# VHH binders against EARP-interacting protein 1 (eipr-1): the designs that were tried, part 40

Target 1, 362 residues: EARP-interacting protein 1 (eipr-1), of Caenorhabditis elegans (q9u1q0)
Amino acid sequence: MSECLMFGMDCEARCMTSMTADEENICFLVGTNNIKNDKNQVNKLFMDPEASRLMSKTFRHPAGEVRAIAAHPTKSTILATCTADFSSLGGTHSITIWNIEEDKRTLETVSRLPTEQVMSCLEWEPNSMKCAAMTPFRPEIQLLNMENGPEIVQNLKIPLENEEDEMFSATWSPHHDGNMLGVTGGRTAWCIDCRTDNEYLKIRDAHIHRTISMDFNPNLQHVIATCGDDGYVRIWDTRSTSSALTSLHPHAHWVWSVRFHPVHDQLLLTGGSDASVVLSCAQSVSSEQQIEFRDDEEEEEDDDLVEKLQDGQLERIDEHEDSVYACAWSSADPWTFASLSYDGRMIVSNVSRKHKYALMQL
Below, E stands for the ipSAE of ESMFold2; O stands for the ipSAE of OpenDDE; V2 stands for 0.75 times the mean of E and O plus 0.25 times the DockQ between their complexes.

## First folded at step 26 (VHH; framework vhh_etentamig_d1)

Design aa5 (from x3 with V29F Y102D; at its last look DockQ between E and O 0.32; V2 from the best seeds 0.00; counts 0 for: pae E 11.3 > 2)
Fold by ESMFold2, look of step 26:
Structure aa5 (fold): chain B 362 residues (1-362), chain A 122 residues (1-122)
Amino acid sequence: as target 1 above (362 residues)
Amino acid sequence: EVQLLESGGGLVQPGGSLRLSCAASGFTFSKYGMSWVRQAPGKGPEWVSGISGYGGSTYYADSVKGRFTISRDNSKNTLYLQMNSLRAEDTAVYYCAKGHRDEFLKGYFDYRGQGTLVTVSS
């Protein structure tokens, strides 16, 4: 059974990331969306390695709301945020690189790029100083070099099908040497090779009105997952996009986040507006296939010793009371994951022993 | 340039009614979902109600369902909140918020107004 540890911020929050530079300690970063600009924070949530306690440290974020957050890939004291500061008319917005000041419990500016619009997505490529940023209001992805502060080095245009469509997410592929970006907007998901001008592969009409997020299979470079406003999660082969490989229906409302497990790619973590977090299995399309040679049988099988993983829901976490906007697997422990709901509730959970045991047999 | 201006707050007795207004400018109002968010003294912000730009679907927090009514007049670029049967716990600063097209503002606040104070007291 999955054990949950909870932390409440008593403040709106919508963005979370794992601290990827720390592979030894379970650690997550959460940014706030406080209406009072001077009360915004980045919270560092971590577990005591000797005890089963969830600990927190709060760092003042002096640039207003945190609309997106990204961890530096190799330095655990550096992070970046998309900021929205409404202290003046029309607002002042930026992409800012911060240094965490542990003693002062604040963030110190390392460098800042002012932006004309609020940026709502910030994704640091895990193996480089490249970062992707976007706003829902422009069909464009800004590629940034973060080495000497945030600097726009490329703009990728996204050919949205309808003028009413908005952009939703961007995600780096773990394949292709950091040169492929997954992007969602309108009803469509794109895979874009950043080295080629305007070259893309698309999955049209992935969801009924909105394709909200996507993720890349860590082991199968032609397999992706999408999620959307129809409550579905769909698995696709990018080489044959006319139909999904499989469809799962984990949520009764919009699905905001979908994440493959970093190792066991049959596992998918989702969070939705039905205030639930679902751990789903897509065994039939995973790299860890289980094949048996048997006759058809009408009777109950007597091999209770062997857990057969089936497509569908494995676990549901219903301890949230608001829309779940972000989910992440831990960088330090493959069986730990976190979820964040809009009301500022953070839940850290473990895959149940039953399913952990079944997965370790593969 | 997006601007949101709330009005209509004030002092009211328990069981009374108020109607809040939000004048919106700088965007195509009818294409966007809108929300009301409130913050009580010493408490964190609470989403109250949302309305889509498309078919006019309305959504409410459990704490206000049946007492509050969200509406919009797209010809006047104005969002409304009719608040009936007011209780002391409804005392808060109420903010108007704009979000993504057709989505009520649970996950994507673009802009917030300056707020209007509602005080429910005997």
Scores: ipSAE 0.000, ipTM 0.325, lowest interface PAE 11.3, mean pLDDT 83
Fold by OpenDDE, look of step 26:
Structure aa5 (fold): chain B 362 residues (1-362), chain A 122 residues (1-122)
Amino acid sequence: as target 1 above (362 residues)
Amino acid sequence: EVQLLESGGGLVQPGGSLRLSCAASGFTFSKYGMSWVRQAPGKGPEWVSGISGYGGSTYYADSVKGRFTISRDNSKNTLYLQMNSLRAEDTAVYYCAKGHRDEFLKGYFDYRGQGTLVTVSS
């Protein structure tokens, strides 16, 4: 059983990100989305290496609800949020860059871009000052330059199949030098080259109802994973999208998040509305495919048969009591991951020793 | 553009009843969960009630359960809140709020109307 550390926030939350700029410490940022504006916070959760205890630093978020949160790729004191403030008539929305004042336990506004609609996705490209922002209600992705404050530099039109379809996610590819964006909306997933207006890969009907999230395989440039309402995770070859390479069924309800392990691409982390977090294995479509050389030679019963990882569920975390909306691998420790449920419960878990050893022997 | 226009507020005595309406436009009304939220003078906003897009599920805050009824007419793009047995503590500006197409989450919305004032006083 994987050791789990839990932290309960006082407010509802749906967005979480790993602090990629901190490679030494296991750190995550969580934003709350409570209707009471003055109660909203950003929480920095980190593991005390000496005490093996989850610690938290809470920062007031004065701009209202946090609907999305992104960490600066290289500066551990900088973050950005999509905000929703309903303290005034009609509400005010923004993308805001903050400086974390740890000693004061405050967020200081660095720069702010007002937005007409609430943004629900904010993804910072890990190797540049580019961000992708998305609202569910418009078939477009906004690309932002964050260098001198949030500035819209490009609007990418997404050709949704139906006018009433919603946008659900945007994710940067770790490949293609920061020019490829994965997008989900309706029942469709796209891989979009931001340099071109019309060239995109489309996977239609990737899932039965909604395609909610996607991620890129870190090792294989042509492999992506999608998840959706049908409880499935499907892995695709972008070179041939007529059918999925493989399908996993880790959840009994909607899957809100799918994330490849950053190094061992056979591992996928998912969170769903069934209040579960699942660690799945997709060895058969990973970069570490074991060529079963069926050498017919003699089954020497060597007792120490290291159990080979098979496709399917490896681990399930059921300690959440509400829908899991976010999960993330630690940037500091590849064997540590976090999950966040709507009720504000955060769980930090480790890959079991059993599975770790199995992977290391591969 | 999303528009939500609340109406039906006014002055009522304790124990009285009011029916609030919210006219929605600028989106496919039937596909979205809707909520009522209220804000009393000097207090923060409070979620009151919610309803799923097709009206199959309704939700209430404990403070109004048994007294308030949320409903919707999708053919008219209108949300309703029937308020019975009104109390002084129900005095607030009541807002209509647009939710999402996914699972219903209380207090989670993207748009809020201008509100209508409900005053419960003897």
Scores: ipSAE 0.547, ipTM 0.810, lowest interface PAE 1.2, mean pLDDT 92
ESMFold2 (binder alone), look of step 26: mean pLDDT 82; pTM 0.846

Design aa6 (from x5 with F104Y; at its last look DockQ between E and O 0.37; V2 from the best seeds 0.00; counts 0 for: pae E 11.8 > 2)
Fold by OpenDDE, look of step 26:
Structure aa6 (fold): chain B 362 residues (1-362), chain A 122 residues (1-122)
Amino acid sequence: as target 1 above (362 residues)
Amino acid sequence: EVQLLESGGGLVQPGGSLRLSCAASGFTFSKYAMSWVRQAPGKGPEWVSGISGSGGSTYYADSVKGRFTISRDNSKNTLYLQMNSLRAEDTAVYYCAKGHRYEYLKGYFDYRGQGTLVTVSS
């Protein structure tokens, strides 16, 4: 059983990110979305390496609800949030860059871009000062330059199949030098080259009802994973999208998040509205495909048959009591991951020793 | 553009009843969950009630359960809040709020109306 550490926030939360700039410490940022504006916070959760305890630092978020959160790729003291404040008619929304004042336990506004609509996705490209921002209610992705404050530099139109379709996610490819963006909306997933107006890969009807999230395989440039309402995770080859390479069914309800392991691309982490977190294996479509050389030679019964990882569920975390909206691998420890449920419960877990060893022997 | 226009507020005696309405426009009303929230003078906002897009599911704060009824007429793009057995502590500005599709999340919305004042006083 994987050791799980739990932390409960006082407020509802839906967004979480790993602090990529901190490679030494296991750290996550969580934003709350409480109706009471003054109660909203960003929480920095980190593991005390000496005590094996989950610690938290809470920062007041004065701009209202946190609807999305992104960590600066290289500066551990900088973060950005999509904000929602409903103290006025219709609400006031923004993308705001903050400086974390750890000693003061405050967030200081560095720069702010007002937005017309509430943004629900903010993804910082890990190798540049670019961000992708998305609202569910517009068929477009906004690309921002964050260098001198949030500045819209490009609007990417997304050709949704139906007028009433909503946008659900945007994710940067680790490939293509920061120019490829994965987007989900309606029942469709796109891979969009930001340098071109009309060239995109489209996977129609990737899922039965909604395609909610996607991720890129870190090792294979042509492999992506999608998840959606049907409880499935589907892995695709972008070179041929007529059918999925494989389908996993880790959840009994909506899957809100799918994330490839950053190194071992056979592992996928998912969170769903069934209040579960699942670690799945997709060995058959990974970069580490075991070429079963069926050498016909003699089954020497060597007893130490290291159980080869098979496709399917490896681990399930059921300690959440509400929908899991976010999950993330630690940037500091590849065997540690976090999950966040709507009730503000955060769980930090480790890949079991069993599975770790199985992977290392591969 | 999304618009939410609340009406029906006013002065009422303790024990009295009011029916609030919210006229919605600028989006496909029937596809979105809706909520009522209120804010009393000098206090923060409080979630009151919610309803799914289809109207099949309703949700209430403990403070109003049994006294308030949320409903909707999707053909008229209108949200309602029937308030019975009103108390002094129910005095607040009541806001209509637009939620999300597919699921209802308590206190989670993307647009709020201008509100209507309800005053419960003897």
Scores: ipSAE 0.826, ipTM 0.924, lowest interface PAE 0.7, mean pLDDT 93
Fold by ESMFold2, look of step 26:
Structure aa6 (fold): chain B 362 residues (1-362), chain A 122 residues (1-122)
Amino acid sequence: as target 1 above (362 residues)
Amino acid sequence: EVQLLESGGGLVQPGGSLRLSCAASGFTFSKYAMSWVRQAPGKGPEWVSGISGSGGSTYYADSVKGRFTISRDNSKNTLYLQMNSLRAEDTAVYYCAKGHRYEYLKGYFDYRGQGTLVTVSS
């Protein structure tokens, strides 16, 4: 199994992202949910490239709780948060773009958009200045242009089936040139073309009560994964949504996050309320070949007897002691991932060498 | 416009009792689980107790089990915490937190009020 490195915060935390602009260094950002408004922080966790150890820097977040966090796609000193400040009646909430002040160990405001509701999702489209924001309380997605500060440019209405359903997540498709958004709410997942907000594809009843998160296959534009409160991860073909292509059951409780590996799409990372992180294989519905022939004339039969990766659990990380709300692959190293539990424990892990080398043969 | 307004805190001697209230508005109160969270000065937040939307299921941290009782009155949109046999370690600011729809889920918190201070001191 893989070795893991652990960092603990003194308070609750729910959101984490990789620093997408930094392709040289393994780096993650974690925001806190401290009920003392002036004690909230963003922690920058990074690997020392000359020592195999996890390092941290703490930056003061002066606008209350961090309810969502997104890294600027090209500037490693810029990030955005959804902020919640409960110090006054009705609260003071925002989407704020920050500059990281390394010397002062604080975040300095670049620009701020006040919001009426606490926003719980903030997703920066990785190839543009577009950002999606949402709150669980409203059946809509706010699309933002981030170039000159956060500016709402469009509201996408989400056709929730039931009035009391809640919204859970939004995720940009890596296909369709930044115009396709995946959204989960109630028991349903949607794929929505942002250019024509009334045109959508939906997967109804993807999970028993709640479809909590989803992700797009990086290599197959018609394949998505969903996760939910039934402990399942389901993989779907968006062209035929009546039944899942396959179902995996990695968790004993709610699954909060599902992420495809950014290259090897048979690999799925999940975290759940059973305090576990699971690395699963969905080889049967992936883009990867089982065997690569470099010289067919000299290929020996013994290579064909090597056991291929099979669908199901590959690795389980049980070092968390609370619900795992966020998982992320590193932007700098394809074999490194991080997970965050509500008690403020963050774990940085590697795909085991056994599975890494099996995947590199595909 | 969700509002949570805590009240009922104060100074009490060890072994005493206190009842906290949380007035809720801006959402359909009966559809959501609720919880109490406390934070002592200089420490991180600690979950205390939770209750389902209907009030049929209640949950307690080990540190308060048998001494505290959570309840709700859905007709008045009010959450309560009855605190008996108070100890010095119960000294904290107590916060009301909105949970998930119908079900209690530890760690799924939305909106906190200003809190109400409970001080247990002789």
Scores: ipSAE 0.000, ipTM 0.389, lowest interface PAE 11.8, mean pLDDT 84
ESMFold2 (binder alone), look of step 26: mean pLDDT 83; pTM 0.853

## First folded at step 27 (VHH; framework vhh_etentamig_d1)

Design bb1 (from n4 with V29F G33A; at its last read DockQ between E and O 0.26; V2 from the best seeds 0.00; counts 0 for: pae E 2.4 > 2)
Fold by ESMFold2, look of step 27:
Structure bb1 (fold): chain B 362 residues (1-362), chain A 122 residues (1-122)
Amino acid sequence: as target 1 above (362 residues)
Amino acid sequence: EVQLLESGGGLVQPGGSLRLSCAASGFTFSSYAMSWVRQAPGKGPEWVSGISGSGGSTYYADSVKGRFTISRDNSKNTLYLQMNSLRAEDTAVYYCAKGSRDEFLKGYFDYRGQGTLVTVSS
């Protein structure tokens, strides 16, 4: 029932981000995985507010495949990618900061850090020039200063339980002044204080075989969500990790992405290998859980409050035909989100009016 | 340290057959999807075939369907490509490629070998 707009790339793609520096326009960035290195692109997808249509601009990505993409937090003409080029043995890979050249429809190199391995995660801390990068195959996070180009300033060691387990994701906490990173690998999620290599909290066995992604509640500093290969999304209190606060089961297959709504933390956006995108509600463990009233004989005078949403699935987007690897909320409109499947299909969706109204009365 | 060593290339006449092998080491071979990728002289790379970690699912580019067969022997950490009914356009360097864990993703890999040359000529 949600309104959906679709855009198809004729090329595989796995990574997407919103353009965080642009709070005025709905805009997303997508990078391609074309085996022909010189055919790779970054697509800027945006909404034409007058025509209510999804528009795209294609920019040539001259450094091979885009394995991760991150938007500059304050400059809408700057982005970074993790690049992969396999034309030589061992590959030619990098973390590169690009300037968008609108006239030439290409990306121009601002600065480049060569890497020995393909980096598959790149997360720009939204209030600083700090960035986290990782590869699935090493239990390490590289912390970068992006101010004068990508410069490694720290390597965080992750205590991965089994040497054959893979690392999956990294996500910055909004609550710790850019000093805490959420990390997933194997069956475990970690919250790591970047100021020390040795201080972390962990949630062991969060999912059956793979804890694929996580996110921090924007309003409750000790609440996180995880997702994994069992199709579950679990909500945790990091101070008491022996059991989840609640568990939701939105997918029939691996869940690749979980994101809290940036304001209404009862909302969770997920995408998975069952080719679906699900908007879920975790009202019971959200910042809106408690009901306040006065007990001094002045009770609630106008009992016209809209009923709170219940835990569980609110909306399901079934318009994808391949695994959904990335989901993102818009930085410009709190009710807009996007999803990307491996076959290169992008879908931009809105929270339905029914649920939007219920949340605005909350 | 991941290593992929291709062998079995050579000169063959049109209509002939070759069997390529790839010896893998430095990772748990049975846990990863594998692919063959080829690159003709002066051309861009082309994905040829893929196989799941268990060997239960196989995938082929349209240009080779019915002529090529991918297989693996997980006890020997070896990937194979049986190439039958070879044509001049099959002339290329063939590369063994390590894909994602357990899951096959077309065209996606993180390591590639040095390759072995296959030349199809009269």
Scores: ipSAE 0.598, ipTM 0.851, lowest interface PAE 2.1, mean pLDDT 88
Fold by OpenDDE, last read:
Structure bb1 (fold): chain B 362 residues (1-362), chain A 122 residues (1-122)
Amino acid sequence: as target 1 above (362 residues)
Amino acid sequence: EVQLLESGGGLVQPGGSLRLSCAASGFTFSSYAMSWVRQAPGKGPEWVSGISGSGGSTYYADSVKGRFTISRDNSKNTLYLQMNSLRAEDTAVYYCAKGSRDEFLKGYFDYRGQGTLVTVSS
């Protein structure tokens, strides 16, 4: 039984990120999204290795609802949030950079960019001071320079298929030196080159209904995964998108998030509105695909047939009681991942020993 | 500047009635669906009712169906919630929000009011 640690926040939440700057500790940041403006907070969740327990530090978020959260790539004391502040009659939206004051249990504003629209996605490029911000209400992605405070440097127009279509997600590619962005909207997935503003890839009708999230294979530059309302995860070759390489069906309802394992690209983590988290295997389309060279040579019965992982569901976490909106792999431990459900429940889990062993032997 | 201002909350006895209003400004009111959301003490937010931009379509949570009526006057940029046969369980802060139930489910209301308190008590 995969050991899972649970922490319940008494506040609704939809956004979570790994604290990438902390390589020593398993840490995650969670932003709350409660309708009561003054109750919102950022929670730093970290595992106490000695006690094998999940610890939490809570910080008041004075700018209202956290709609998105991003960790600074190299500074563990810095984070950014997309905010919706309704403390006044006129709600205000922003992208705000915060300094974490751990001793005071407060967030201090470093810099703030007011935004016309509420942002629901904020992705910090891991190797630079660039962020991508997205709002569901406009067919565009804003690229920001975060070095001296949030500054819009580029607006990427997304050619949605229909006027009624909404934007859903933006994700940085790990392969193009911070210049490629994956975008989902309506039923379509895009890869956009930020330098040229050109569509590198367009997958129409990636899913029957909404295409909600996507991720890039960390090892294969031409492989991406998408998920959507139909409960499927589809893996695509960007060189030929007429059909998916493979389709997995990990959920019975909407899939809100899909994430490749950072090292073992055969593993995919998903969270869905069916209140489940699923660890899936897509070995057949991964970098670890063993080309069975049928060399006709002699069946030496070597008994050590390491059972190869097959495509499909490996593990399922059913301990959530509400929709899982976010999941993330730990930056500190590649065998640890976290999931967040709407009710504020966070679960930190480990890949089972069985599957870990199977993967390491491969 | 977009503004949503709720009014009409108060203390009412079980079985009583109350009418909430939401005054909207700063956007083309008739172009957007609107919703009422409530949060009871110790509970999470609950979508209560929604209405299309034109007012032609209305939607209700099962918990309030048959008792509550959502309406709008686009000429006055005002959203209404008529609450009849009120119960103790209806005690909550009621919020007016720009968007439909779908936006609620996604957590993407771009604008909402500060809320008005409704207390149902004997």
Scores: ipSAE 0.793, ipTM 0.912, lowest interface PAE 0.7, mean pLDDT 94
ESMFold2 (binder alone), look of step 27: mean pLDDT 83; pTM 0.855
OpenDDE, look of step 27: ipSAE 0.663; ipTM 0.858
ESMFold2, fold request of step 28: ipSAE 0.531, 0.429, 0.401; ipTM 0.823, 0.776, 0.756
ESMFold2 (binder alone), fold request of step 28: mean pLDDT 85, 84, 85; pTM 0.872, 0.859, 0.863
OpenDDE, fold request of step 28: ipSAE 0.635, 0.335, 0.732; ipTM 0.855, 0.729, 0.888
ESMFold2, last read: ipSAE 0.537, 0.402, 0.543; ipTM 0.823, 0.753, 0.828
ESMFold2 (binder alone), last read: mean pLDDT 84, 84, 84; pTM 0.857, 0.856, 0.851
OpenDDE, last read: ipSAE 0.758, 0.756; ipTM 0.899, 0.898

